VHH binders against Probable cyclic pyranopterin monophosphate synthase (moaC). Designs and how they scored, part 29

Target 1, 244 residues: Probable cyclic pyranopterin monophosphate synthase (moaC), of Pyrobaculum aerophilum (q8zyf8)
Amino acid sequence: MIVDISKKPDVFRYARASANADVKKCNTAVAAKAATVASRYLPFLHPLPLSATAWCKDGKFYVEGIAHWQTGVEMDVLFGVLVGLLGSGAVKIENLRVEIKQKQTTPPIIENVNTSEAPITREGDLVASAYGRMKVVNLDIVKNPVEKGHPIYAAQTAAALNAKRLCELLGGPCPSVQHFKIEIITSDSVEVRTFIKARDITPAPEALFSAGVALLTIWDMIKKYEKDENGQYPYTYISELHLD
Below, E stands for the ipSAE of ESMFold2; O stands for the ipSAE of OpenDDE; V2 stands for 0.75 times the mean of E and O plus 0.25 times the DockQ between their complexes.

## First folded at step 16 (VHH; framework vhh_gocatamig_d2)

Design ag4 (from ac5 with N56M; at its last look DockQ between E and O 0.88; V2 from the best seeds 0.81)
Fold by OpenDDE, look of step 16:
Structure ag4 (fold): chain B 244 residues (1-244), chain A 117 residues (1-117)
Amino acid sequence: as target 1 above (244 residues)
Amino acid sequence: EVQLVESGGGLVQPGGSLTLSCAASGFTFSSYDLAWYRQAPGKKRELVAYISSGGMIVYMKSVKGRFTISRDNAKNSVYLQMNSLRAEDTAVYYCAAEYGEDFIDYWGQGTLVTVSS
């Protein structure tokens, strides 16, 4: 289910997300672009006119977004960080989180950062595996259907679909995926394992992307229950996402 | 004017029961998700139970099996039946209304629940 926002007034909405990663070059252009089209890849996001900016600083990758619309943009900017880091050649992502989410009646001041493009080089085996872990406040909620559906099943489907679509965001050729497998476990956290076999080029970025998408899908589905009294997510974050 | 008014709070012994009510006015009640939050002394406000406009219910693990959230759209009211109360359930309980899963739109003033022997 895509949540009904039809009766909400347009309000200026802002969000900033970040993650830690060791990348030599930051593909900020890809990140900003990805944030603006996140609704095409995450199943329950509302399409909205979003302006996004991305930057790297002190080992962190940032994406911020602004919209004058009926719903928040925190998931969009999270998605931007994920894709941006993948486009930057990251093989390990840590502490992917929403730093701040705001709404206000006046336009927020956002940073004007110059975007940079980095060419993506694909190196590696035709088989790739990735692991992702997400910390949540209410783990038991993930195990059962919520308003948007069952988080685990939705995440599995979203991951499978998106494993084939990263090239739309990064450019270049798409791996010919021969096999895709995903496992989601709910222990003390939400854990995702992805496996991809491709015919022609390494699917390593796709393994990470699909795992990330799975986790973000789950996050989006339970965010109503994970947010604090101020609408923030102080305890919900993707702790790690890496290639095995 | 939008109003959420909680009632039913009070002192109860451990193992006891209490029913909280929240009466809403000033907005289209049936279109909103409703929730109960609570804030214990020195702690952050936390979600207790959630009921969507479509009737989907979610409980926090700490209250699951003991608390029951329900709504009556005809009466513009939401309820929280609390059974098997524990000392750790002591808190100010707040009624909340949300539309569009972004921020809580409306808060009540809260009602105090004290569980003590």
Scores: ipSAE 0.900, ipTM 0.952, lowest interface PAE 0.6, mean pLDDT 95
Fold by ESMFold2, look of step 16:
Structure ag4 (fold): chain B 244 residues (1-244), chain A 117 residues (1-117)
Amino acid sequence: as target 1 above (244 residues)
Amino acid sequence: EVQLVESGGGLVQPGGSLTLSCAASGFTFSSYDLAWYRQAPGKKRELVAYISSGGMIVYMKSVKGRFTISRDNAKNSVYLQMNSLRAEDTAVYYCAAEYGEDFIDYWGQGTLVTVSS
């Protein structure tokens, strides 16, 4: 389900997310754009009128977002970081996390940073696989149904749908998916592996995207139980996401 | 004015039992998720048990099987039954109320539970 926020007042909601990745050129325009449409891709997010910006510095990629609205924006900016890094050609992403989220009655200050566009580059074979790992506090919750549904089954479905939808965000030539599979296991963390075959162009970005979407879907479904008393996520983050 | 008032804390021997209560007023109780958090000396506040407005329940791993959360919407109250208490359960216990999923909206004042021999 999509949580009932109908009775919440509008307040300024702010979040900043980041990840480590070594990329040659940062596609920050794609990141900011993706954050504003994240609810179309992560199935349990509320639509909201997000303003977002992105930048990269010293091997880190950042997205921040603001909405005057009824719910928080941390999942939207996490999605922005994921898509921005894929649009920047990243093959390894580490420590995708929420740095801070806030709500306040006055408008927060955001970075006055010009975003830049870059064309997506695709390298790889027509068969690709990716691995991701997410640290969570409440691993047992992931293994069982919650109010929104079963986190693992919802993540598998969201990943499969999204494996075909990255080009909506990035543009350019799209792989024609011929096969997709995903395995999610829970050990001391949530681990995901995606495998995808396509024709004509490499689906390597789609392997990463679908793995990231699976983990973000799980995070969104359990986030009520992961946050601390101040609403932050000190122990919940995607520690690694990379091509095999 | 919103109020969450905990009661039932105290000193108890290891292996003992204690029931915490939290009485709520000033908001539409049945629409809110309710939770118990605890804060041990020198540690950060952590979730213990969560019960949604729809009745779905979540427990912290270390208390699962020993603690039971429940709610009574007619009495605007949430409860925590604590059995098989251990020294590490010593903490101030807070009830909390949340509407939506972004932030805890209301906190109680806390009630101290001390487990010692």
Scores: ipSAE 0.682, ipTM 0.875, lowest interface PAE 1.7, mean pLDDT 92
ESMFold2 (binder alone), look of step 16: mean pLDDT 87; pTM 0.872

Design ag5 (from ac5 with S52N; at its last read DockQ between E and O 0.95; V2 from the best seeds 0.87)
Fold by ESMFold2, look of step 16:
Structure ag5 (fold): chain B 244 residues (1-244), chain A 117 residues (1-117)
Amino acid sequence: as target 1 above (244 residues)
Amino acid sequence: EVQLVESGGGLVQPGGSLTLSCAASGFTFSSYDLAWYRQAPGKKRELVAYINSGGNIVYMKSVKGRFTISRDNAKNSVYLQMNSLRAEDTAVYYCAAEYGEDFIDYWGQGTLVTVSS
């Protein structure tokens, strides 16, 4: 389900997300754009009129966003960080998290920052796999249906669909997918492994993307139960996401 | 004016039972998700049980099978039946109400539950 927000008043919604990654060039333009369209990719997000900014500093990649709207924007900016790092050529991402989310009656200040763009280069084999791990407070909730549905099954579906859609966001050629597999297990965290074969160009970015989408879909489905009393996520984050 | 008023806290022996109640006013109760949170001294507030407006229920692992959350929309009330109580359940218990999924909208003042020999 997409949660009923029809009775919420419009308030300024702000969030900032970040992740650690070792990238040489930062594709902040694709990150900001991806955040504004995140609801087209993460199946339970509400569409909203997001303004987004991205930057990188000291080995971290940031996206922040603001909307005058009925719901929060933290999942949108998390998606922006994921896509921005993939567009920056990242093969290893750590600590993808919400740094803060807020609501307020007056508009927050969002400053213009330099945008940069780098075309993605595709290097690697026609077979790729990725691994991701997400820390959660309420691990057992992931194993069972919640009001939005079953988190594992929804994540598997969202990942498979999205494995074929990354090129919409990055603008390059799309791999011709021949096989896709995803496994999601719960140990002391939520763990995802994706595997993908393509005919023509390496699907390595798609392996990472689909793993990240799976984890973000689960996060979105359980976020009611993960946030603290102030609405923050101090213990919920994607700790690692990398190619095998 | 929105109010959430907890009651039913107290001292109970291990293995005992207690029922917490939360009476709500000032909002359309049937449209809101309701929850119980708890906070032990020196610890962070944590979710105990959550019941959405449609009746879906989630429990934290340590209370599942021992606690039961329920709601009565006619009485604008949410309850927490606590059975097989343990010392670890000692905390202030808070009633909470949420519409949507971004932030808890309303908190009660809390009621103390002490589980001690």
Scores: ipSAE 0.779, ipTM 0.913, lowest interface PAE 1.2, mean pLDDT 92
Fold by OpenDDE, fold request of step 19:
Structure ag5 (fold): chain B 244 residues (1-244), chain A 117 residues (1-117)
Amino acid sequence: as target 1 above (244 residues)
Amino acid sequence: EVQLVESGGGLVQPGGSLTLSCAASGFTFSSYDLAWYRQAPGKKRELVAYINSGGNIVYMKSVKGRFTISRDNAKNSVYLQMNSLRAEDTAVYYCAAEYGEDFIDYWGQGTLVTVSS
């Protein structure tokens, strides 16, 4: 279910997300673009007119977004960070989180950062695996159906769909996926393992992407319950996402 | 004017029961999700129970099986039945209303629940 926001007034909504990754290039253009179309990839995210920017600073990748709309943009910018880092050749992502989320009636002041685009390089075998972990406050909520549906089943479906769509965001050829497997475990955290076999080109980025999307899908589905009294997510974050 | 007014808090012994009520006014109650939060001394405010406009319910793990959230749209009220109360349930309990999923829109002033022998 996409939550009903039809009666909410338009207000300026801002969010910034970040993650740590060791990348030699910063594909910020891809990140910003991805953020603007996040709703096409995350099943329960509202489409909205997002203005997004991205930058790298001090070993972190940032995406921020603004919309004058009826709902938040934190998931959009998280998605932007994920895709941007993948486009930057990241094989390990750490501490993917929402830095801040705001709504206000006046336009926020955002940094004017020039985005850059870098060519995407694919490295790896025709088989790839990825692991992701997400910390949540209420792990038990992930194990049961919520308003948007069952988080685990939704995440599995979203991951499978997205494993075939990363090329739409990054450009270049799409791997011909021959096999896709995902496992989601809820122990002390939400853990995701993906496995992809492709016919022609390495699906390593897709393995990471699908794992990340699974986690973000879950996050989106439980965000109502994970946010603090100020609407923030101080304790919800993707701690790690990496290729095996 | 939007108002959320909690009631029913008080002192109760461990193992006891208490029912909290929240009376709402000033907004379209039936369209909103409702929740109970609590904040213990020196701790952060945490979600206790959540009920959306359609009746879907979520509990924090520690209160599952003991607490029950319910709503009465005709009375513009939300309730929290608390059974088998424990010392760790001592907190100020807040009623909250939310439309959408990004921010809580309205908060009550809170009602104190003290569980002590």
Scores: ipSAE 0.921, ipTM 0.964, lowest interface PAE 0.5, mean pLDDT 96
ESMFold2 (binder alone), look of step 16: mean pLDDT 86; pTM 0.867
OpenDDE, look of step 16: ipSAE 0.875; ipTM 0.938
ESMFold2, look of step 17: ipSAE 0.735; ipTM 0.898
ESMFold2 (binder alone), look of step 17: mean pLDDT 86; pTM 0.868
OpenDDE, look of step 17: ipSAE 0.872; ipTM 0.937
ESMFold2, look of step 18: ipSAE 0.766; ipTM 0.906
ESMFold2 (binder alone), look of step 18: mean pLDDT 86; pTM 0.866
OpenDDE, look of step 18: ipSAE 0.879; ipTM 0.941
ESMFold2, fold request of step 19: ipSAE 0.751, 0.771, 0.758; ipTM 0.906, 0.912, 0.907
ESMFold2 (binder alone), fold request of step 19: mean pLDDT 87, 87, 86; pTM 0.873, 0.872, 0.871
OpenDDE, fold request of step 19: ipSAE 0.920, 0.918; ipTM 0.963, 0.962
ESMFold2, last read: ipSAE 0.755, 0.739, 0.737; ipTM 0.908, 0.898, 0.897
ESMFold2 (binder alone), last read: mean pLDDT 86, 86, 86; pTM 0.871, 0.872, 0.870
OpenDDE, last read: ipSAE 0.918, 0.913, 0.921; ipTM 0.963, 0.960, 0.964

Design ag6 (from ac5 with S53D G54S; at its last look DockQ between E and O 0.86; V2 from the best seeds 0.81)
Fold by OpenDDE, look of step 18:
Structure ag6 (fold): chain B 244 residues (1-244), chain A 117 residues (1-117)
Amino acid sequence: as target 1 above (244 residues)
Amino acid sequence: EVQLVESGGGLVQPGGSLTLSCAASGFTFSSYDLAWYRQAPGKKRELVAYISDSGNIVYMKSVKGRFTISRDNAKNSVYLQMNSLRAEDTAVYYCAAEYGEDFIDYWGQGTLVTVSS
């Protein structure tokens, strides 16, 4: 279910997300662009006119977004960070989180940063595996259906679909996926493992992307219950996402 | 004017029961998700139970099986039946209303629940 926002007034929305990663060149253009189309890849996001920017500083990758709309943009900017880092050649992402989300009656001020593109190089094996971990406040909620559906099943489907779509965001050829497998475990955290075999080019970015999408899908589905009294997510974050 | 007014709080012994009520006015009640939050002394405010406009219910693990959230749209009210109360349930309980899963839109003033022997 896409939540009903039809009766909400337009309000200025702002959000900033970040993650830690070791990349030589940041693909901030891809990040900003990805944030604006996040609703096409995350099942239950509302499409909205988002303006986004991205930058790297001190080993962190940032995406900010603003909109004058009926819903928040925090998931959009999270998605932007994920895709931006993948587009930057990241093989390990840490502490992907929402820094802050806001609503206000005046236009928010965002960083005026020039975005740049980095060349995307695909090198590696035709088989790839990825691991992701997400910390949540209410792990028990992930194990059962919620208003949007069952988080695990939705995440599995979203991951499979998106494993074939990363090239739409990064550009270049798409791996011919021959096999895709995903496992989601709920222990002390939400853990995701993805496996992809491709015919022609390395699916390593897709392995990471699909794992990340799975986690973000779950996050979106439970965010009503994860946010604090101020609408923030101080204790919900993707702690780790890496190639095996 | 929007208003959420909690009632039913008080002192109860461990193992006892209380029913909290929240009466709402000033907005389209049936369109909103409703929730109970609680804040213990020195702790952050935390979600206890959630009931969507469509009737979907979520409980925090610590209260599952003991607490029951319900709503009556005709009365513009939400309720929290609390059974088997424990000392750790002591807190100010707040009624909340939300539309669109972004921010909590409206808060009550809270009602104190004290569980003590």
Scores: ipSAE 0.903, ipTM 0.954, lowest interface PAE 0.6, mean pLDDT 95
Fold by ESMFold2, look of step 16:
Structure ag6 (fold): chain B 244 residues (1-244), chain A 117 residues (1-117)
Amino acid sequence: as target 1 above (244 residues)
Amino acid sequence: EVQLVESGGGLVQPGGSLTLSCAASGFTFSSYDLAWYRQAPGKKRELVAYISDSGNIVYMKSVKGRFTISRDNAKNSVYLQMNSLRAEDTAVYYCAAEYGEDFIDYWGQGTLVTVSS
């Protein structure tokens, strides 16, 4: 379900997300663009008129977004960080999290940074797998249907669809997916493992992307139950996302 | 003016039962999700139980099977039936209302529940 926001007033919605990754150059242009179209990829997000910026500093990749609209933008900027890091060649991502989200009646001050574009190259085999782990406060909620549907089944579907769609965001040659598997386990956290076979072009970025999309889909479906009294997510984050 | 007013807190022995009530006014109650949160001394406020405008219910693990959340849209009220109370349930309990999935829109002032022999 896409939650009913029809009665919410337009206010300025701001969020900033970040993750740690070891990349040579940051593709901040891809990150900012991806954030603006996140609702086309994460199935329960509301479309909204997002303005987004991205930057790297001290081993962290950041995306912030602003919309004058009826709903928050934290999932959009999280998606921007994920795609931006994949477009930057990341094979290991840590601590993908919402640093802050806010709403206010006056326009927030945003950091104006120059965007950059880095060449996208693909390295790896025609068979790839990835692992992701998300920390959540209410793990038992993930195991059962919620109002939006069953988080695990929705995540599996969103991941499979998105395994074929990363190149829409990154450009360049698309792998022809020949096989895709996903396993989601709820242990002491939400763990996901993806496996992809492709023809001619490595699907390593798609293995990471589909794992990240699965976790972000779950997060979006349970976020009502995860936020603290101030609307923040101090204990909900994707702790690791990496190729096997 | 929006108000959420909790009541029903008090001192209860371990194993006992208590019903919390939250009376709401100043908004269209039936359109909002309702929740109970609690905050124990020295701890952060945490979700206890959540009931959507359509009746979907979620509980935190430690209270599942012991607590029951319910709502009565005709009375603009949300309830928390607390059974098999334990010392660890001692906290200030807060009623909360949320429209959409953005921020908690309204909080009550809280009611103290003390579980002690």
Scores: ipSAE 0.731, ipTM 0.894, lowest interface PAE 1.5, mean pLDDT 91
ESMFold2 (binder alone), look of step 16: mean pLDDT 87; pTM 0.872
OpenDDE, look of step 16: ipSAE 0.901; ipTM 0.953
ESMFold2, look of step 18: ipSAE 0.683; ipTM 0.875
ESMFold2 (binder alone), look of step 18: mean pLDDT 87; pTM 0.876

## First folded at step 17 (VHH; framework vhh_gocatamig_d2)

Design ah1 (from ag1 with S53D G54S; at its last fold request DockQ between E and O 0.92; V2 from the best seeds 0.85)
Fold by OpenDDE, fold request of step 19:
Structure ah1 (fold): chain B 244 residues (1-244), chain A 117 residues (1-117)
Amino acid sequence: as target 1 above (244 residues)
Amino acid sequence: EVQLVESGGGLVQPGGSLTLSCAASGFTFSSYDLAWYRQAPGKKRELVAYIHDSGNIVYMKSVKGRFTISRDNAKNSVYLQMNSLRAEDTAVYYCAAEYGEDFIDYWGQGTLVTVSS
């Protein structure tokens, strides 16, 4: 279910997310754009009018967003970072996290950053696999149904759906997926493995994307229980996401 | 004025039981999710139990099977039945109310629970 926010007043919502990745070019425009449409890809995210910016600095990729709305935007900007890095050709993403989340009645001060686009190149075979790991505070919660549903099943569905939609965000042709498999394991963390076989072009980005979306879907479903007393996520983050 | 007032805290022996209550006023109680948090000395505040307006419940692993969260919308109250208490359960317990999923909207002042022999 999508949580009822109908009676909440509009206030300024701000969030910044970041991740580490070794990319030569930063596709920040794609990141910002992706953040604004995150709700179309993450099942239980509220659509909202997000203004987003993205930048690279000191080996980190940042996305921040603001909205005058009824709910937070942290998942939106996380999604932006994921897609931006994929658009930048990242094959390994580390420490994808929410830097800060804010709610206030006055407009927040955000960085004025110009976004840029970089050509997206696809490299790899017609078969691709990806691995992702997410650290959570309450791992046991992931194993059972919560208000939004069962995190594992939702993540599996979201991943499969999104494996076919990355081209809508990055541009260019989408791989004709012939096979998709996802495995989610809950040990000391949430681990996701994706496998994709495509007919025509490498699905390597889709493997990463679907794995990332699976993790973000789970995060969104448990975020009410993961946030601290200040609404932050100091101990919840995607530690790694990479191609195998 | 919004108020959340916890009660029921105190000293209890290991293995004992205690029931915490939180009385709410000043907002539409039935529309809010409710939760109990706790903060032990020198530690961070952590979620103990969460009960949605729909009645769905989530527990922290360490209290699952021992603690029970419940709500009474007619009384604008949320409860935490704590059984088989342990020394590590010693903390200030806070009730919280949340509408939506962004931030906790309201906090109580807290009630101290001390589990000691």
Scores: ipSAE 0.915, ipTM 0.960, lowest interface PAE 0.5, mean pLDDT 96
Fold by ESMFold2, look of step 18:
Structure ah1 (fold): chain B 244 residues (1-244), chain A 117 residues (1-117)
Amino acid sequence: as target 1 above (244 residues)
Amino acid sequence: EVQLVESGGGLVQPGGSLTLSCAASGFTFSSYDLAWYRQAPGKKRELVAYIHDSGNIVYMKSVKGRFTISRDNAKNSVYLQMNSLRAEDTAVYYCAAEYGEDFIDYWGQGTLVTVSS
């Protein structure tokens, strides 16, 4: 389900997310744009009028966002980081996390940086797989239905749909997906493995994207139970996401 | 004025039981999710149990099978039945209310539970 926020007042919602990745040039324009449309890809997000900016520095990629609206924007900016790094050619992403989430009655200050575009490049075989791992506080909750549905089944569905939709965000030539598999297991963390076959164009970015979408869908479905008393996520983050 | 008032804390021996209550006023109780959090000495506040306005319930792993959360919308109250108490359950227990999913909107003042011989 999409949580009822119909009676919440508009206040300024701010969040900043980051991840570590080794990329040649940062596609921050793609990241900022992706954040503004995240609700079209992560199934339980509310549409909202997000303003977003992105930057990278010293091996870290950042997205921050503001909306004067009824709900938080942390999942939107996490999605922006994921897509921005894929648009920057990342094959390994570490520590994708919410750095801070806030609400306030006055407009927050957004980082004033110039965005940049990098041409998307695709490198890899026509068969690709990816692995992702997310640290969570309440691992047992992931195994059972919650208010929004069953986190694992929802993540599998969201990943399969999104495996075909990354090109809407990145542009350029798109793989024709011929096969998609996803496995989600809960060990001491939430682990996901995706496998994609495509023709003509490597689906390597889609393998990473669908793994990331699966983990972000789970995070979104359990976030009520993950946040601390200040609304922050000190112990919830995607620790690694990489091609394998 | 919004109020959440916890009661029922106290000193109990290991293996004992307590019932915590939280009386709410100043908001439309039936529209809110309710939760119990706890904070042990020197530790961060953590979720114990969460009950949605729909009646769906989530428990922290360490309390499943021992604690039961319930709500009574007619009395604007949420309860935590705590059985088989252990020393690690010693904490200040807080009632919380949330509408939507972004932040806890209201917190109670807390009630102390001490599990000791």
Scores: ipSAE 0.765, ipTM 0.907, lowest interface PAE 1.3, mean pLDDT 92
ESMFold2, look of step 17: ipSAE 0.753; ipTM 0.900
ESMFold2 (binder alone), look of step 17: mean pLDDT 86; pTM 0.862
OpenDDE, look of step 17: ipSAE 0.880; ipTM 0.942
ESMFold2 (binder alone), look of step 18: mean pLDDT 86; pTM 0.863
OpenDDE, look of step 18: ipSAE 0.890; ipTM 0.946
ESMFold2, fold request of step 19: ipSAE 0.727, 0.683, 0.698; ipTM 0.895, 0.878, 0.883
ESMFold2 (binder alone), fold request of step 19: mean pLDDT 86, 86, 86; pTM 0.867, 0.861, 0.866
OpenDDE, fold request of step 19: ipSAE 0.909, 0.910; ipTM 0.957, 0.957

